# VH-VL binders against 7-cyano-7-deazaguanine synthase (queC), part 13

Target 1, 227 residues: 7-cyano-7-deazaguanine synthase (queC), of Persephonella marina (c0qst3)
Amino acid sequence: MKQSSSIIILVSGGMDSAALLWLAKKEFDKVYAVSFDYGQKHRVELDFAKKLTEEAGVEEHFIAEVPHLKGIKGSALTDRSVEIPSEEYPEGPPVTTVPMRNLNFLSIAASFADIYEIENIGIGVHSVDSPYPDCRAEFVSAAEAAINASSVMVAKKKNRITVYTPFLGMTKTDVLRIGLELGVPYEKTYSCYRGTIPPCGECATCRQRIEAFRSVGLEDPWFKKER

## First folded at step 3 (VH-VL)

Design p30 (from a04 with heavy chain Y52W T106L; framework fv_anetumab)
Fold by ESMFold2-Fast, scan of step 3:
Structure p30 (fold): chain C 227 residues (1-227), chain A 122 residues (1-122), chain B 111 residues (1-111)
Amino acid sequence: as target 1 above (227 residues)
Amino acid sequence: QVELVQSGAEVKKPGESLKISCKGSGYSFTSYWIGWVRQAPGKGLEWMGIIWPDDSDTRYSPSFQGQVTISADKSISTAYLQWSSLKASDTAMYYCARHKGYSYGLDAFDIWGQGTLVTVSS
Amino acid sequence: DIALTQPASVSGSPGQSITISCTGTSSDVGAYNYVSWYQQHPGKAPKLMIYEVSNRPSGVSNRFSGSKSGNTASLTISGLQAEDEADYYCSSYTSISTHVVFGGGTKLTVL
């Protein structure tokens, strides 16, 4: 599976992108990482993204600022007047949805890929367990097409850019099983939308993370009594 | 290149108001927490509070909550520490410092201002 | 009064090694790998020497090293030099107050 190509991974500091990063280190010759500062309340995830990329030994870790997403009204992740919910809503996209977030992230990552002549962009999306429209296969396919239609690297007849989504169609539990096999240091990952240390244990991402660990017979490192 | 430059020394009387400044240069000012640390004469370091300049998210030490106001003006890359009514016990060296981590208090202060000496006496 | 515990003073001779301890609780030093050490020369601002228990910033001599065991962090200075004479402060993140806590400081004298 080891390829002669390169990849840039979107790293949030959470468990899914950590699993993706470790998988990419196994499968690609050169691994780059990009993380995004978009004014998110859980800014602490960027500290964990830095630690994970340093431990993985990436070629370069980029921090990209996305100023137009800062202070977006109505999203609990960026609008300080909107509280992070302790329960998921039963219908539709949750209040934590940031409009076109993954599209913005992929387009920025594509700019780095084009400049550094990187052939792959990795994103840890999975369609099961995700309520977000920009985590679906249809979105990934359309984004890949747009990236290749606008790429300077492709226009020079070098290599096309592939959006690498190995976890599409998987649950968080499936991704966790893969990460455990790869030796991901999950005690160094952070998922809480509220941005607290310790994590709140109540937001949608904390609940999904705790349940994923329980489903494989383990306790989340953040919530172990013996930690 | 990366530096924090603080305003000059102040001599004040009890009851007077004061606002001191800390100007950042050589880096993206809105991308780092700026903290304030006090050192009373002959004493150790005390964390007062911290501000994220981009949205003015401010966190205070319980000991300083309500005693001081921390603010920032990102258009001129400057953070402020303000007292409405000074006390003799406010006599100290005040440092501003850039916080390395994205979460308040989690990591370290990597760049420090030179300090502003505040003397409050009758 | 939740300051981390450091010895008030330590001393050594040029070329020797010294260690400064920083003792906290299971809610700060014992819980998190976010222990920092600062050096302060008389009349000057503190300088970051160690962060995240054992990492050195660029420009800090490799004679300075940090470690942690349980609730106690340690700063070790090897090959002690005259310019190392200063006050040393530890700090840690704390979950009980959700803020930074400093140690009381240790005066290092190089004899």
Scores: ipSAE 0.024, ipTM 0.626, lowest interface PAE 7.6, mean pLDDT 84

Design p31 (framework fv_anetumab)
Fold by ESMFold2-Fast, scan of step 3:
Structure p31 (fold): chain C 227 residues (1-227), chain A 121 residues (1-121), chain B 111 residues (1-111)
Amino acid sequence: as target 1 above (227 residues)
Amino acid sequence: QVELVQSGAEVKKPGESLKISCKGSGYSFTSYWIGWVRQAPGKGLEWMGIIYPDDSDTRYSPSFQGQVTISADKSISTAYLQWSSLKASDTAMYYCARHKGYSYGLAFDIWGQGTLVTVSS
Amino acid sequence: DIALTQPASVSGSPGQSITISCTGTSSDVGAYNYVSWYQQHPGKAPKLMIYEVSNRPSGVSNRFSGSKSGNTASLTISGLQAEDEADYYCSSYTSISTHVVFGGGTKLTVL
């Protein structure tokens, strides 16, 4: 039975947010989606976010612009002068870090939740995002508190907004197993930081998803080879 | 109704510059990619490149990179294909076409009527 | 440009079925479920008939169907009608960056 409630899901077009979207469609009566244009090099991911939300059958898919993050210097995801590395995360926050990215995203999603009177905000954070400070449990708890302290809907109705993080503490392989069981069309998910088609296979996100598929005995649909 | 309307036929001499247009109407122009496809007389379809009008993210076929410029002006819902110096081998029908995004395999669902470019002397 | 391989021509009689093949490699047709088919009548712009290997846009007759096996995609037209006489082109993603590759085209004659 579905919950008699609504949720807005942060959808990137990647494999984790796709699993979250499919899970939310099973658990909630009304599912909305929001995706973010922050000037990322992998702009093509927004095309995949649109296709995934269309296939999932959401109530509405919002595209929110984050112009102050466009061209932000020093991040390989937004600064065109900084090369996207072809290796795993280094010690400490990686060069692909966009400052306060998830905080900006959650606050924007909270604005939609307040306007549309949506009770839940879903974000696909999990353990492989631990190099980013804004992917940790402590951050999620603090953000939820700030959202509820600021919400007009909460003030008027006395109902709280919940930040829904079902994958927190899971590995990428765990999330992939859940998504496979839910029937996520992984050939239509896109994670490459470089924004190439086909995906480059060498950036941190490409390496992580290839490894996740290998861990469940499958080949990533993007990287299938003749045998 | 959703449609793409292209500029009229052009007759040019080698070395001349040219800019042809493709205007979208009946849909959100900034939400779809616009591609350009060439068809030389009696020949097949040949993909030239594609642009996303909202941010001008442009991708070229290797055969056409450096040969043409693709651009868009989202304020008037128009995409452009431009040559700095035409060659006789540029004689062809040029189509613009819309697609939803790469996740649809660059399937072009709406096509312009075509612009015939003739380069001779 | 690298082109997908299609037969130059195919023919059939009204009411028959015909199949047009589109052969690529493991880096295009074999790699992705993103094959499209276009119909072009003389003097007209192409029309999308099939996308994502086997999906039909609204308004396209169910006489048109698509499939794929390995590196070869196929367009099948059943119950041939005179108006089906046209050129047919397949297309696919390719591993050459974001390059789209078209087939060489097949002229269908309805006799």
Scores: ipSAE 0.144, ipTM 0.677, lowest interface PAE 4.8, mean pLDDT 84

Design p32 (framework fv_anetumab)
Fold by ESMFold2-Fast, scan of step 3:
Structure p32 (fold): chain C 227 residues (1-227), chain A 123 residues (1-123), chain B 111 residues (1-111)
Amino acid sequence: as target 1 above (227 residues)
Amino acid sequence: QVELVQSGAEVKKPGESLKISCKGSGYSFTSYWIGWVRQAPGKGLEWMGIIYPDDSDTRYSPSFQGQVTISADKSISTAYLQWSSLKASDTAMYYCARHEGYSYGYLDAFDIWGQGTLVTVSS
Amino acid sequence: DIALTQPASVSGSPGQSITISCTGTSSDVGAYNYVSWYQQHPGKAPKLMIYEVSNRPSGVSNRFSGSKSGNTASLTISGLQAEDEADYYCSSYTSISTHVVFGGGTKLTVL
């Protein structure tokens, strides 16, 4: 039986946030979603985020703009002068790093949580496969502390906000197994950093999802030979 | 520079076949969608369909499904719009346009346009 | 009717600001932030002026701006100049029966 609780999920349209969305629909009574427009090259994910949230049946789906991150220099995700690498993630922060991306996202989601009196914020980070500093357990813990120290709802009700990270410490393959069990429509998810249709199959995120599907004996829906 | 260059004006009779072209240059042709937009004399713009040249994935407007064929030859960076049997009502300016390359069937913008091909169908 | 609704014409004097509306439904303009605006001079191909509601391509004057409220998108031209006299078309992504739909077009006359 679901307990009376609410959550707002950060939904990108990718496979990890889709699995998180489906898990949240199973575990929480009310599910809200927020997606971010920060000028990313893979903006097509926002189209998939909208379709996924409609299919999941969320209470409300917010689209938040982060204009100061649009065109940020040095990140291949936002700086159009920097090519998206075709290689796997290196050790340490890669050229696709957007400075403080998840910190900006969590702070914006926390504003919605405070306004709507939502006590959980869900983010699909999985640190085992991620070179990004703002996807690590230490960051999540610090962000949760800052959110709780800043929340009017928490101060008024004396209850805390939890940053819900069920996939922390999991691989993409582990997350995929959970999503498959939940019935996630992976053919409606999109992860390519280059933002091409069809997905490029060469960037780190394409390579990771192709390998995740292969490891569970399936082909990525985007690269299936038959429909 | 990035540009799309279309074939020249055509004058045809009803029932004739026609194939017009749109050649891309100055960019990776196989990485962007090419759309076709029709404009009848004195009328507005009508989207006909799009093609992704790398794999020939083609999407049609319901109004033009079955009435035209969109194709591409990536070896010469050229997209095509074809009629098997022209009608007088096909008289229009036909534009090809590049879709920025980041949305699947969610056509947000045509950023580069060809100069247009005028097709006149009269007896 | 598959077209977005635009006024047939709009007029203004040099230096004035004018606004062109583009009204759709909850399945296109109201649902998606994929609204574009095109300028077309007589005998010329359309030129992209605004994409994704409010973004301006490189080389387009900052006198052109876009916005959206509910099912209606708007193109605003400030500091109106004679060269702005043209037809303006909006377009939006739609999920119902086509992947893009255009408005009927608005003829801007600079008085």
Scores: ipSAE 0.000, ipTM 0.411, lowest interface PAE 18.0, mean pLDDT 80

Design p33 (framework fv_anetumab)
Fold by ESMFold2-Fast, scan of step 3:
Structure p33 (fold): chain C 227 residues (1-227), chain A 123 residues (1-123), chain B 111 residues (1-111)
Amino acid sequence: as target 1 above (227 residues)
Amino acid sequence: QVELVQSGAEVKKPGESLKISCKGSGYSFTSYWIGWVRQAPGKGLEWMGIIYPDDSDTRYSPSFQGQVTISADKSISTAYLQWSSLKASDTAMYYCARLEGYSWGPLDYFDYWGQGTLVTVSS
Amino acid sequence: DIALTQPASVSGSPGQSITISCTGTSSDVGAYNYVSWYQQHPGKAPKLMIYEVSNRPSGVSNRFSGSKSGNTASLTISGLQAEDEADYYCSSYTSISTHVVFGGGTKLTVL
């Protein structure tokens, strides 16, 4: 992509969005970031998102609150009465599913893109057998179409907004390899669904993270203290 | 032998500026956070903030944000706590302490403490 | 505010065991295994006695032990000795960027 292009990256503070942020800094002239507070149990991830965007040197980092997703019943990420599972994803959409989460996030990011006249929206979705319907290529394509049909910038300038998803065909291990080559400070990333310090090491995201590092012959920085 | 040596006692008037120091030795100064902890006379310990000397990353407690400045000079292995304008309520013992843990954020425990610097602010 | 609650004082006789509680919330003591305990003798700097709930630094007597249940961490001193008379403070992590909180402190008297 052209160095003169601009992009806004959805940054969660986790490994995949960190890799995306570093890739975007290499590929785009102007990089913006947006992070979301939707009442998730792992809100501590937002502190890591702030550190990551500061270190990357983005044009501006936006924090958007999503109040209608706070306290949603039935999702282990937002419903305090539902426990975070200690095993990998169960059959069907997991109990950690937040309804329309990425759709809400992309629509909010699109509003920032429209206001700041940004041509690309980056999201770190990848296909390590994601059970979430709003992480799939079909969803991304439909969201991009809806964004372009409703954009004031697109209507006035006739420039299309592209949803940038470079990791869709990759495993978490593949994304980690890319991030390591880019120099991502993984010690500044956080993935635990439970929001604990230290990370619980038992939820699906902790297990995937630990396995990804092990698969490249490294130990997860969270479990590698000096000394 | 890990050691933190703090500057000597200070007696100041309200409105005066002050900078106190904490010099580390016997370890890699840039590899650990240095924290500042206040103890008012007859009162408990209050965390003020921390600095990571390698990059001067600083974190302040909400109670002390904007009230003090924490800095470090890694070339001489020394951390500083500074006031632009002292108040009588700043009268306290001030400790520096080395913070064990990760450089990127999760805070753990203070393993070595300086001897303390007594600051008295009175007219 | 001090976020962690400790009793103001505890007392015991030589040879007894005493326990000092440190009660926080589900956002600090209940959430994280980053609880530490410090001993302070009059006119001296604090000394680390326990870290990460139950770990003891080299040189600290095995009479000192730590534990946690729910939102409450505990420091237990067995075989109480005169030199244990001191103030004891607990501490816990509450947020990534800025927040360590201390307990109000407990004065231990050995009679």
Scores: ipSAE 0.000, ipTM 0.417, lowest interface PAE 16.8, mean pLDDT 80

Design p34 (framework fv_anetumab)
Fold by ESMFold2-Fast, scan of step 3:
Structure p34 (fold): chain C 227 residues (1-227), chain A 124 residues (1-124), chain B 111 residues (1-111)
Amino acid sequence: as target 1 above (227 residues)
Amino acid sequence: QVELVQSGAEVKKPGESLKISCKGSGYSFTSYWIGWVRQAPGKGLEWMGIIYPDDSDTRYSPSFQGQVTISADKSISTAYLQWSSLKASDTAMYYCARQEGYTYGSDLYYFDYWGQGTLVTVSS
Amino acid sequence: DIALTQPASVSGSPGQSITISCTGTSSDVGAYNYVSWYQQHPGKAPKLMIYEVSNRPSGVSNRFSGSKSGNTASLTISGLQAEDEADYYCSSYTSISTHVVFGGGTKLTVL
């Protein structure tokens, strides 16, 4: 059953936001998308976000620039002098952490939600023990409270804005199972932190997606062998 | 085809009660505020208050707070303006108007469609 | 109870241009881009002519334009026509009591 309300989805072009986008298209009457340009090394992911939102058939796809996050020193995602690691994260937060990234993203998405009178904001956070502090349940609850305290739409006494996190508490493998059931075109998703085409297969995100596909008995579309 | 249709003219004596109506059609009635604006004979426009029909959230101008009651019945797409005891000074044209937008502090705080007006005459 | 100041009357001849001012404070006209203008002919309901300072609704002549500088909003009518003769009211949101405030109205006479 579809909900009778609208949602705006944070779409990165990666696997988890793609699964979220396809789930939202099934569950909501109107789906909007927003993607962020914050100077990330894997900016090619934005091209895949555009293709995914076009394929899904969203109402509108917004591209928001976050210039103050461009060139952040010390983060491997934005600081050109810091190498993208080729090993899994043993402890958090990792060197790929961009300070307050999801807080910035949710506040921008909330502005669009308020303007367009959208009652839900979807974000593809999943693991309970995420190494990123702004991917945890406590953060989501605090952000939702701040959004509702600040919303012009909510002050008008329309329904509250809900931060929709259906994958919270799930593994990447669990999210992949849902996306496969929904028919997500994973060959059109991109997760590599290095920003190469084809994906490098060695960074933490490439390794995680390869392992997720293996755990469901499949080969990652990017790394399938032809005979 | 958005329309606001108001009830007919009223002639009353001081002390009598009165309830006038404003029926919206051609749009989602519960999605917009309905405001009431008064115009005394030969005078300018005075904002009285506004109601959000979906939850009956009501806001009044300070000069009309406690003097009138604004209400709405969303099942019949109708807003109301009510007096418990009319005064001669209540003689005026009363307009209802739809606000296109959110609430205070938004870009859309204006009245886009107006009812034809209800003339209320209070005399002994 | 009128918070916004308008001239009581303005006049012009057909084909001329006239401007009606609407002066408020830093808590209304000066603070927000929520100035609207309404035209009222005798015996008729007001009609929205300008909203959000300078926007025209569909069906309103481009002879009508709106602007704002500091605490003063202006309605300009170019190429005056006899049918423009009416009362004009400005309106703004105000933070003082969180309500709408109207100007006192300006009677436009064409000749």
Scores: ipSAE 0.000, ipTM 0.403, lowest interface PAE 17.7, mean pLDDT 80

Design p35 (framework fv_anetumab)
Fold by ESMFold2-Fast, scan of step 3:
Structure p35 (fold): chain C 227 residues (1-227), chain A 123 residues (1-123), chain B 111 residues (1-111)
Amino acid sequence: as target 1 above (227 residues)
Amino acid sequence: QVELVQSGAEVKKPGESLKISCKGSGYSFTSYWIGWVRQAPGKGLEWMGIIYPDDSDTRYSPSFQGQVTISADKSISTAYLQWSSLKASDTAMYYCARHRGYSYDLGNWFDPWGQGTLVTVSS
Amino acid sequence: DIALTQPASVSGSPGQSITISCTGTSSDVGAYNYVSWYQQHPGKAPKLMIYEVSNRPSGVSNRFSGSKSGNTASLTISGLQAEDEADYYCSSYTSISTHVVFGGGTKLTVL
């Protein structure tokens, strides 16, 4: 049953945020979206985020720029000198880590939530993201506490802001199963860290995406072989 | 085949305006950045700037910010380089080139290159 | 606005190998794996020969190879042929200024 509340979803254009967006459309009365331009190498993902939000039918899609994250040194996602790995995530934080990325994103989304009196912020973090410190349960709890401690809406005795993380205990395969049931158009999702069209098929996100589809007996629409 | 075709040579006087073109064919024009490179007579290659034709997102080298305007018309797969007021020091060969690789930010190599437009500015 | 350092000229005989160096700083060649090499025949546009230090685009002979050590990138041409005679330019990614910096160019003469 749909909730009477509103939610703003962090939409990247990737498969996990797409599943979250479709779930939110089923569960909430009003769905807003925010996407972030932080100078990421896969800038083309923002174009897919726009297509996904248009197809889902959100109330408003916000694009927020994060200029201080552009050109972050040492991160393969923002530092053009650092090659994007063509293998699975290594032990510890990967070279694709952008410092405090989700913290910046949640704080910006919280500003929109506070201004528009939106009661929920949705983020598609899940267990396969565990190498990233800002994708873990302890981070989400601390961020939600900070958001509510600083909220004008909450201070005025309106409802608190909840960080909605329905996939936190799930694998990418679990999230894909949910998205398939919801009818997510995965052919319109894009996750490649290299930003190629077609996707490279070799970076960590491409490999995880291909394997997730195989685990449910399907081929990724981007990598489906011709007869 | 993937190809960039540039407009013909120009001979101008200082103070005149000029707009040269670079037409792409054989690929998705809106999916790649188009860069502009200058080569003064007998000198090396110098980076000027780049444009993404789908949304006209344009980025300039600091040396050329405010000196030239880069634009594109995606309906005819054409990028432009424009001067409001030419100087004698603008005399050079101007190349457009398709930014190859993953995106503007994933590497800085160019393939293919246009054949070049020679701009001569003399009194 | 600056150029990477290349020798002005290099020469070789048919069949031998030659190497062209491209020296930058710890902020460009030394920092990044985005070195490319371009071949330019007189009166023609540059042609991409190598990208990302050592990758060849389709249609480029395997006689051309690229490498990098510290602040110096190198283009090696094996089995030198008369048609290899041209100007060669290196370029590197840089985040500090123009985002792209080119070398001054090297004239290869096949004797």
Scores: ipSAE 0.000, ipTM 0.412, lowest interface PAE 15.9, mean pLDDT 80

Design p36 (from a04 with heavy chain H99G K100E Y104F T106L A108Y F109M I111V; framework fv_anetumab)
Fold by ESMFold2-Fast, scan of step 3:
Structure p36 (fold): chain C 227 residues (1-227), chain A 122 residues (1-122), chain B 111 residues (1-111)
Amino acid sequence: as target 1 above (227 residues)
Amino acid sequence: QVELVQSGAEVKKPGESLKISCKGSGYSFTSYWIGWVRQAPGKGLEWMGIIYPDDSDTRYSPSFQGQVTISADKSISTAYLQWSSLKASDTAMYYCARGEGYSFGLDYMDVWGQGTLVTVSS
Amino acid sequence: DIALTQPASVSGSPGQSITISCTGTSSDVGAYNYVSWYQQHPGKAPKLMIYEVSNRPSGVSNRFSGSKSGNTASLTISGLQAEDEADYYCSSYTSISTHVVFGGGTKLTVL
């Protein structure tokens, strides 16, 4: 906003968006958050997003419903008939891919940015997300261009909207190191694709999370002997 | 052609008020930001602030907020930098420059005025 | 005040190439592609040489090029000429209070 920098963060409740939220609180004067309800199996992640944004002290937390993505067939994240795999495929986009999910999310966040005169949209994409077409640098660049070509705020020549992607060149371990330094409460983050409490520890996201913590010499808060 | 012309050199005493000007020509004055940059004798460049003449939307460097006033009169295509009470430490060359880009004209400055030398001494 | 870090001086001979670095933080050079370079001859106003990291304005020699890696931007001048002797300043947009920060400036000497 005028006389100060502002950002709206896409917050899922997971580790990467939590690190992004804490980084944004350090780097920007005003931080807003938006989370998405698209009928995902791990919808409990949304509850953790609410707790994280409250802890961080954002200006406002928006919850956007994306009904056309609910029950999307063929994606393990939204189609209840498709089992969430314990192993990742070595080739192509994973079965957990929701078509154009991040494009939908960025366009909704851009609407909020335009209305509230927010200068930046933050999304926690990083190198391990490269199998998803809507997590790549090329996609982010194209989306930013489309957002600015469509913005009422930009058309008035007062401001530009920048898609803030500080983790694009980073691994999950790199992002975790940043979050630990920033004081992210990882015990309040949730990543399990199966949506169970406690987390299943067997899906791809649980395994990636456990391995990321081990790579920095720590135990995942969810799987410690004592909670 | 596109040009920014600044007012002439000023010699002032501490405590005096001053208003210097920057007149644009050869382009749509209300469509571009006008920034102010200070350079103390023998020193580097310091960004002071910027204004959008169409609606007087103004942004200041934290170092200059409250120390100077930036304004514009779009009817005569002129931007201003003003002090209510000058100090000896305000002695410097002051440049105006046209700001480009969507981020409040802060991406780059493409056209620069010739500068106004302000000397404040007792 | 926040300032970008440049070497105080750099020197080269006619025909050589030189590079001037500009180091910032993750809130300016590292975050945004809004790095500019300005040339200033003694007693003159600054002149824009490079904008948005690597773009040249019309009328600026292709001997001048810009790049960025992480938190460091660089200005490279190839085929160095006597007229290139000047002070060079980098600048970047910063998200901290929405303003512009300048580097301390680099004096280029052509010997």
Scores: ipSAE 0.000, ipTM 0.449, lowest interface PAE 17.1, mean pLDDT 82

